# Designs tried in a protein design chat: VH-VL binders against CheF taxis protein family member MJ1615. Part 18

Target 1, 255 residues: CheF taxis protein family member MJ1615, of Methanocaldococcus jannaschii (q59010)
Amino acid sequence: MIDKSSEIARFSGKGILITPKTLEKPLLKWEKLEIILYKDKIVFEFVDKTIEVGVEDIEDVGAELPKKVIDIAKSTLEDITYHSSIIIKSKEFGNVMVGFAPETSIYGKAPIDNFLRKLFYILLNKKEVKILYNAGENSENTKWENGFLTFIKKRIKDGLVTKIEYRLVVEILDNEDSKIYDIFSNIKDVEIEEKDVDGEIEPVLKILQVKDGKDIISYLYTKDKKVRLFILRYMVILLDYKYIGILRYLQETVE
Key: E = the ipSAE of ESMFold2; O = the ipSAE of OpenDDE; V2 = 0.75 times the mean of E and O plus 0.25 times the DockQ between their complexes.

## First folded at step 5 (VH-VL; framework fv_acimtamig)

Design d2 (from a3 with heavy chain S57K W100Y, light chain D49Y; at its last look DockQ between E and O 0.63; V2 from the best seeds 0.00; counts 0 for: pae E 2.3 > 2)
Fold by ESMFold2, look of step 5:
Structure d2 (fold): chain C 255 residues (1-255), chain A 123 residues (1-123), chain B 106 residues (1-106)
Amino acid sequence: as target 1 above (255 residues)
Amino acid sequence: QVQLVQSGAEVKKPGESLKVSCKASGYTFTSYYMHWVRQAPGQGLEWMGIINPSGGKTSYAQKFQGRVTMTRDTSTSTVYMELSSLRSEDTAVYYCARGYTEYSYDLYYFDYWGQGTLVTVSS
Amino acid sequence: SYVLTQPSSVSVAPGQTATISCGGHNIGSKSVHWYQQRPGQSPVLVIYYDSERPSGIPERFSGSNSGNTATLTISGTQAMDEADYYCQVWDSYTYVFGGGTKLTVL
């Protein structure tokens, strides 16, 4: 028997609820937090309060914590060497940031990353995109292909152990065999630029890959700006693609 | 080949402390975490804690917090587990067990175990 | 404190399929690992990550995990498979074992 209402993922650790009002409180501190992910909602269980929102009300993942919040952890000797955040739109509290960190840093960033992989699956899977794959710098007369984001299973052999990773890819919606473009691997650089997408100038991701010693330039468009943000956060957080173009875009246009 | 060799059996009295060693060989000692797990006679396995040999950081199961200390010596590739204020219920076989360090792939398991060290606590 | 529940014993005839359950609240959201312990010996990993076999473990060992139950399955059970079997998860910075299941091959 399968329990269809069960949680998909859980993060246990320390958390802090961040709003302008909470930042002014004299006893602001990190406290025990459980974050529970379901298919259609996310729940934050603090010591004396619970916040529940639909996944559509998640606004950002991994935005930088305010300096004051970092300083509070230092002054109380809370180890938040590894930390992250989720910004939600709550009907009860408005827009709020939830900072969170593992109970201990001995496991590195893994407790965060293991949870966020499940979250990014929920946020990105089956989202519609358009792509110019391997279009080069000469993208004239190249037709945008319609597709969607999906995840593929990758097996990584390391001695006697198989590591299993689910990697984001683009699957093409055409009238023939399905095509999969693995544009999120072997990345040399990423930029955000404006480009004509079917008659309208839109922000797109320019992704430079190196495959078999060759540079491959592709362009990825998403109509929903939150999907674009989540792609960028996925790349920075889980794939460790911290190139200047991504970081500057996030700082200047999002954060 | 990976091998974890533990110190020999011990007999202790209530109130004393025990210290078990686990010498690692066949791999880079500081590249894997080490755990201690015990098994009381006729009972199941009970996790006690973890040490990162690179730097010596530890985390202990709540039940043993304040009584257990785990240390390592990188020059001898050896980890140690000390348990203080012993009681008769601390009679068990104590195992060291190696844990994988890339937890970002959900590798929270033990791939190699020591032979076990029987510690008997009796008056 | 997270709890894993296993049956105390399972008996099968040689060549038959043995199944060993591991119950836990929302265990399907966790990675489940399985160990074999023969009498007087140290545990040995036989399944990790719900269903992956370490190198050297026969294909007759398999695992699954969904909902509130994880299962270790041994097909074509042999006398050498007679042992205690433990499931294990990581939950909230704690490594948790089930109580163990004694597999008897008659």
Scores: ipSAE 0.571, ipTM 0.814, lowest interface PAE 2.3, mean pLDDT 88
Fold by OpenDDE, look of step 5:
Structure d2 (fold): chain C 255 residues (1-255), chain A 123 residues (1-123), chain B 106 residues (1-106)
Amino acid sequence: as target 1 above (255 residues)
Amino acid sequence: QVQLVQSGAEVKKPGESLKVSCKASGYTFTSYYMHWVRQAPGQGLEWMGIINPSGGKTSYAQKFQGRVTMTRDTSTSTVYMELSSLRSEDTAVYYCARGYTEYSYDLYYFDYWGQGTLVTVSS
Amino acid sequence: SYVLTQPSSVSVAPGQTATISCGGHNIGSKSVHWYQQRPGQSPVLVIYYDSERPSGIPERFSGSNSGNTATLTISGTQAMDEADYYCQVWDSYTYVFGGGTKLTVL
């Protein structure tokens, strides 16, 4: 059990606080930033200010930075080749975007991805979902199964060491037995589709996978729109699944 | 099997430069970071810097900024570390050590080490 | 700068358990790695990610990390375990080593 008071992850680098007001300031610049993640809260420590919000106040992850912010970076010769963002609802500042980038680009996206992996764990782990696994296009005879998102540990041997990777999956609990659906691997396509979920028409993720040379279609539903968003962000950012449908959906959602 | 073979011991005078080589084999050279770590006689390990898999990016410990240059040659699978303006305090065993891949997550460690290169700086 | 603190030396009788500490501020939130260096030899990774053992490292080597202290434990210590041991972390885009601990097997 993770102690709520214990630091889970930390990102060190540079950042920029983006609000409608700050965007109007000519002196907006990238500054030193520490992002500290706890089980229940996230803290942004800038040089002159600290923003603390609950995990529940995270609204988005990995949203595109405004063009103006990118232009500012270019004008100041700030290297933000690799960057990401977190949108939060702050009591003090309202809805704000925090852009962040590594101190150095030598590690590529790794510093960001490493932090975001832990963030997504906090955001997605044990979230309730419904799944139609291997339902195909004609799901008339398939029933939604209740489950939850979970991260499973995968070990990959690499010489002397074993690399550990956590992968998002759907776990179904059936009595004393658990069933795991790996629906985030070998993805060929992802779309949003309207489906009947327990008598209601809801948007669901349609996930096309290739397994053993065969196409498998599964549907994933979550009643929490933010969770759905985070799943998509997870797929795009950490699994590098940049499907046009997803990107379009994300753009429409953020705008 | 992974091997890191370094160049032989050197004797230098103050003000001169040293250049140590580390030839890697047994793995995909262009997939891993390489580090240099030194150890003065009777002292602990000191991280000097890192070079990325492509060799296009380096990061040095603050202590060595301006004096150290790390390079790598993909064609020969060799990494180089040059240290200029040598001082007596630079007398140490210099190690190359393999780091993570670019796609690794979590924090970084050194899984393979060269045999070390003793560099003695004396008048 | 981040600092790791190790005892300068630890002594243990053969067959007994040796414990080497590595102190650092909130080190429990970091991944700690351990290296063994025998006299005249290069460092060897013996523990990574706090408690993972590389292939070829005996099971008597174990590691833990919580709070402000990481610990390397060697059970059933043998003469061959006599060496310098270094803890290491990544912090703020730098790699930090402890000062090292000389383990003597009496």
Scores: ipSAE 0.592, ipTM 0.829, lowest interface PAE 1.0, mean pLDDT 91
ESMFold2 (binder alone), look of step 5: mean pLDDT 92; pTM 0.944

Design d4 (from a3 with heavy chain S59Y W100Y Y105I, light chain D49Q; at its last look DockQ between E and O 0.41; V2 from the best seeds 0.57)
Fold by OpenDDE, look of step 5:
Structure d4 (fold): chain C 255 residues (1-255), chain A 123 residues (1-123), chain B 106 residues (1-106)
Amino acid sequence: as target 1 above (255 residues)
Amino acid sequence: QVQLVQSGAEVKKPGESLKVSCKASGYTFTSYYMHWVRQAPGQGLEWMGIINPSGGSTYYAQKFQGRVTMTRDTSTSTVYMELSSLRSEDTAVYYCARGYTEYSIDLYYFDYWGQGTLVTVSS
Amino acid sequence: SYVLTQPSSVSVAPGQTATISCGGHNIGSKSVHWYQQRPGQSPVLVIYQDSERPSGIPERFSGSNSGNTATLTISGTQAMDEADYYCQVWDSYTYVFGGGTKLTVL
């Protein structure tokens, strides 16, 4: 267990604090920003202010920046080619969006992705889910299994270099044995579908994978809407699964 | 084996420009960042800047901004560093160094170095 | 700007343990790397990520990093270890070197 007091991740670059009020200010600009992630809280250190909120107060990750903010960056010749955002609920400032971008584009999106990987770990690790694994479209005999999201180490060969990557999976606990479903790899398609979950109709993720040349359909459900959102954000941002169904759902959820 | 071979020593006058080359071999040239680091006589190491694997993006230390240009030629696996408006203080050994970057664990270091190029700036 | 501070020189007798410090504000939260530079030669990476040794580096080289100080330790120091040693970190998209430490083997 990571010590609550220990820094888990840091993002250094530039950022912008976005509220309805700040959007109306002519002096809105991108400024130096440090984002520090802990197990229980996230801290945004601007030049003249610091915002600290609990992890539970994170409402969204990777939402699109308002056009006005992008235009401001252009007008000031600020390079925000690579950027992202975190929406938080702050006691002091209310609901706010923090846009952030690397100081330089030299590393591409990597600085953002690296930080967000760690953020998603904090947001998604050990969250409870239900899964219908390899259910197919007409499988009446498949039952929902209770599990939790977990990150596992995966070795990835990149040429002559072996890299370690943490991958999100679903873990099922069954009679002291753990079963791992890797449902976030080799994805061919993702959709949102309404299914019966324990007697209630709920939106679930329909994930089509290709395994050993065969199509596998799995369904993933979570009771927590924020967790669902974060899973989708994770897929879109870090796995680059930008399927129309997901994007539509995200748009509807944020609106 | 990874090798970085730099161009030979140069003597320059104040106000002139230097251009040092670094030819890389033994690895996928387009997969690694390249850095330039210099060392004045009897002094420490000073980072000058970085160029990305494709050569399309650079980032320079503030001290050298406006005066340094880094480029890459993929066809020859060569990186170049040009420094203009030379001063006596620019007398140094200039090193190219391959950058190792592991973003997942925030590793940023230099795993291989060229042999260095001595540039002497004197009137 | 982030600053790394090293002693200018360290002396050690052959076979003894040499310790070189690298000071920096909250350096323990950063990854520290060490380079050896023998006279007239290019720098060589000897420690990366605080305590990891590249292939080919002798086991007598070790590193640690905590608080405000990173440390390079050379056990059983040999004459060939006489060199300048530099610590290095990454900070705010800049690569920062310490001032270097000259290790003399007496």
Scores: ipSAE 0.560, ipTM 0.805, lowest interface PAE 1.1, mean pLDDT 91
Fold by ESMFold2, look of step 5:
Structure d4 (fold): chain C 255 residues (1-255), chain A 123 residues (1-123), chain B 106 residues (1-106)
Amino acid sequence: as target 1 above (255 residues)
Amino acid sequence: QVQLVQSGAEVKKPGESLKVSCKASGYTFTSYYMHWVRQAPGQGLEWMGIINPSGGSTYYAQKFQGRVTMTRDTSTSTVYMELSSLRSEDTAVYYCARGYTEYSIDLYYFDYWGQGTLVTVSS
Amino acid sequence: SYVLTQPSSVSVAPGQTATISCGGHNIGSKSVHWYQQRPGQSPVLVIYQDSERPSGIPERFSGSNSGNTATLTISGTQAMDEADYYCQVWDSYTYVFGGGTKLTVL
């Protein structure tokens, strides 16, 4: 019943469905899981059940797994050295967490990162933002620019090998012009602050970068608080900004 | 310069085992995956499995699970592939091939190949 | 199990452009790599990550990948390009090859 012809990404491996009720059951275990991502929905195929939700019902990515779930993997000799999670709002089950891990650890976290890269693209691409780029500590005299999140392809030479990287950036459209702000590279600090955004006090991301030996302070506003959360998760999970500012509280605990 | 030098051609009988070696030089042996790929006469390339020489962990294609074993010796920078319970269909050239580790699946290709080892399985 | 489909053979005249296809479900979302294998020799990487050339590979080799089809293109085809060509991806913990395409220069 699931249309595989428009599939964007697939994760095959081990999974566990986590709710308050399932955590109370003594037979809870990691089992075979397929996660299928489409442009508009995500599908979790467990052995005996299938859960489908729209992408708008994804609430979090990479939240820490409960200790009991880690202990279950140990007691059943399941290797979950590398793991992640997705929290969804399900019509049938309410809010649930799906823990998942690759079939083998030989590739490290690469299988998880490959899938999550496609998921973050769906969650972040073309989302509207407002930005004060390189505004410094005195942002009162700087006008917010309207833009959107997008991904750009970067070619990085490493010896004889070209590595292709897709980097999240902010694109500004001013009538027919566009600017690209690469505020997600060389990050030294990330905090949430209250700022006046076009007349209203709103929570914004304060991002401190080091570029050419100088500190650059930018502020990023997202109307949707889930988009703000996904940006933070993206920084921790895929960009490996783990132990700076507020990001130290968003660790997946995978190593 | 990177070199992968394999052991010489062999003739085997059905039911026997083969064991091919692949000696690496010109790079840090434990920093790259090693793969085994075979090619039956007149046929295409078939991936058999992967070993991480750093620690020796392995993952095998399902078709060969239970018959293939990959090992390494870090002191000689050598990977071994053993295929048991041979059949005439296992007649092939067996290649070792080097792959990148742990950075990105977009780099999961084979940049250097051994010269190949012809193994003939006949009654 | 993920499947890559290639034509069995392609024939071109010297100097013409050869196009070798590699079909796969949603292959445009994967990184496609291409190998050349001359008779009696080991495979050689000619394209990686859809369109990147390793050092030493002539500029007449190019690649593209979108939708359900990746393509290796050889412009100004020469007699020495006569070989078998394989596409390859990574999928679900495994390395998958296409069936191979024999390029004949006649």
Scores: ipSAE 0.677, ipTM 0.860, lowest interface PAE 1.7, mean pLDDT 90
ESMFold2 (binder alone), look of step 5: mean pLDDT 95; pTM 0.961

Design d5 (from a3 with heavy chain S57K S59Y W100Y, light chain S29T D49E; at its last look DockQ between E and O 0.67; V2 from the best seeds 0.67)
Fold by OpenDDE, look of step 5:
Structure d5 (fold): chain C 255 residues (1-255), chain A 123 residues (1-123), chain B 106 residues (1-106)
Amino acid sequence: as target 1 above (255 residues)
Amino acid sequence: QVQLVQSGAEVKKPGESLKVSCKASGYTFTSYYMHWVRQAPGQGLEWMGIINPSGGKTYYAQKFQGRVTMTRDTSTSTVYMELSSLRSEDTAVYYCARGYTEYSYDLYYFDYWGQGTLVTVSS
Amino acid sequence: SYVLTQPSSVSVAPGQTATISCGGHNIGTKSVHWYQQRPGQSPVLVIYEDSERPSGIPERFSGSNSGNTATLTISGTQAMDEADYYCQVWDSYTYVFGGGTKLTVL
């Protein structure tokens, strides 16, 4: 059990605080930034300011940076080839975006991904979901199963060492035996579709996978819109599943 | 099996430059970062810098910035480290070490090391 | 700059347990790696990510990391374990080594 007070992850690099007001400032620049993740909060330490918010105040992850911010980086010759963002709800400023980039691009996006993996763990782990696994588009007989999102360890041997990768899966709640659905592997397509969930029409994720040479369609529902967003962000950022449907949805949701 | 074979020992004078090579084999050369670490006689290990798998990016310890150049040749699976303006304090065994991978893992350690190259800087 | 502190030397009788500490500010939040260097040889990774053993490393080698101290433990120490041991972390895009500990098997 992770102590609430213990640091879970840290990102070191450069960052920029983006608010409507800051965008109007001529002195807006990328500056040194430390992002510290805890179980219950996230802290952004800039050179002259610190922003602390609860994990529940995270509104988005991996949203595109404004063009102006990119232009600023170019003008100052700041290397932000690899960058990401976190949108947080601040009591003082409302929704603010923190853009961040590694100190050096030598590791590519790995520093970002490593941090975000831990962030997504905090955001998604044990979140309740419903799943229709291996359901046809018109399968009237398939019932929703209650489960939760969980991360499982995948061990990969690499020479002398074993690499551990955490993979998001759905675990079913009501079974004496642990049943896991790996619905985030071998994905062919992802769409958002409205579907009846317990008598209500709700947007759900339609996930098309290829298993053993066969197409499998599964539907994933979550009551929490933010959780759905984070799942999609997870898929796009960490699993590199950039499907048109997802991207369109994300664009419409954020704009 | 992974092997890192370095060039032989060198004797240099102050003000000269050294260039050590590290030939890698037994793995996908373009998938791994390479590091250089040195060790002065009777002293500890000191990280010098890192070069990415493609060789297009380097990052050096502050102490060596402006003096060190790391390069790699994919055609020969060889990494080079050049240190200029040598001083007596640069006398050390220089190691190449394989490190971080292109995978999104938090692997900030060295799993394989070369045999080392002794460079002696003396007037 | 981040600093790792190791004792200069540790002595142990054969068959006994050797413990080598590595101190660093909030090191428990970092991944600590350990290297063994026998005289005249290159360093060898013996522990990575606090407590993981590479293939080929004996089970008598173990590691832990919490608070401000990481620890390398060698149970049933053997003569062949006599070497210098270095802890290492990554901090702010720099790879930091401890000063090293000479382990002597009496």
Scores: ipSAE 0.704, ipTM 0.867, lowest interface PAE 0.8, mean pLDDT 91
Fold by ESMFold2, look of step 5:
Structure d5 (fold): chain C 255 residues (1-255), chain A 123 residues (1-123), chain B 106 residues (1-106)
Amino acid sequence: as target 1 above (255 residues)
Amino acid sequence: QVQLVQSGAEVKKPGESLKVSCKASGYTFTSYYMHWVRQAPGQGLEWMGIINPSGGKTYYAQKFQGRVTMTRDTSTSTVYMELSSLRSEDTAVYYCARGYTEYSYDLYYFDYWGQGTLVTVSS
Amino acid sequence: SYVLTQPSSVSVAPGQTATISCGGHNIGTKSVHWYQQRPGQSPVLVIYEDSERPSGIPERFSGSNSGNTATLTISGTQAMDEADYYCQVWDSYTYVFGGGTKLTVL
């Protein structure tokens, strides 16, 4: 049994607290940061300050850092090549961005990705969705299936090494039937489109895959707009779908 | 058939420097990281640092900062570890060990090891 | 500064199961790797990512990791398994070894 305060993941490195006020200060600097993830909360431990918020107060992951913050890092850190951010809603500071970077770039983006993989699990696992799988561009006469986001463990043999991957999928639980849609692999395009979802016009993700040389178009509905944002961020950050469809615009926005 | 072949045993005096070589074969040298790990007589394993043979970037354990230097020669597929200002406590077997570069899957381990190089520091 | 704790020795009879523990704060959130070192020889990887075996390592070697303890298990222990065993993790950009456990097969 895991209690609610059990640490799930930790990122150690350098970080910076970004608000309109901190951007004005002459002493804006990157400093030692520990980020600790729990089931229901996330904690940012700076040198002289600790910020704790519930996971429901995470507003964004991987938003672009301000140029001033990057410039400071270039003069004060070993290497800023790999970095990320988390935006939180804090009672004390309001809407706040925390920039973070690994202590060294020798491991590439892996220290960030290993932490963010655990974070996206918390943000996405078991979230309710509706899906039109392989429905084509005109799907107005097809039925939405109810399901949820889940992660499956996949073992991939690569030479002497078995790689362990956790893949986001959609699971459908309709009465006693269960099936898995792997809609996050082989993505060629992603767009947001308005569609009729059980009688209401809603924004949905349109996902184009290429599978066995064929185009497959699916539509994914999420009730919570933050879940939709986190799916898009997951695709950009962990699946490296940066320059397809609407995902290119997420990379240019800082909030 | 991955092989890591190290230079021979050495005897040093306190204050001198040691330099151990590790020649790699049987794989693409620049596609894997190289580590150095030492073991004092009758003691456990102690990680010293890592080098990326592609580009030569290094990261050292805090204990060895300022005394250790790791370099490589890609033309001979060889990594070198130099430890300066030797003390008797530096008497150990020094190993090179190969590590993966695909850290996005938590592959933080050593899959192949050199035969070890005994370095004795005595006056 | 992350610390891994192992017992200094474990003794088992031939054919019995040996268990070697590796304790660490929240070690269950880390990937644990295990090395075998026979006397006078270099270490050899026997388990990686908590429970995976490299090619050529017999199925009697297995591993688990949860909470604050990782465990290496050797079933059907043989005289050739007599060696020192080290656990290892990555923590905060560094590689950390346990102190080692001497397995004796009597």
Scores: ipSAE 0.641, ipTM 0.841, lowest interface PAE 1.9, mean pLDDT 88
ESMFold2 (binder alone), look of step 5: mean pLDDT 93; pTM 0.946

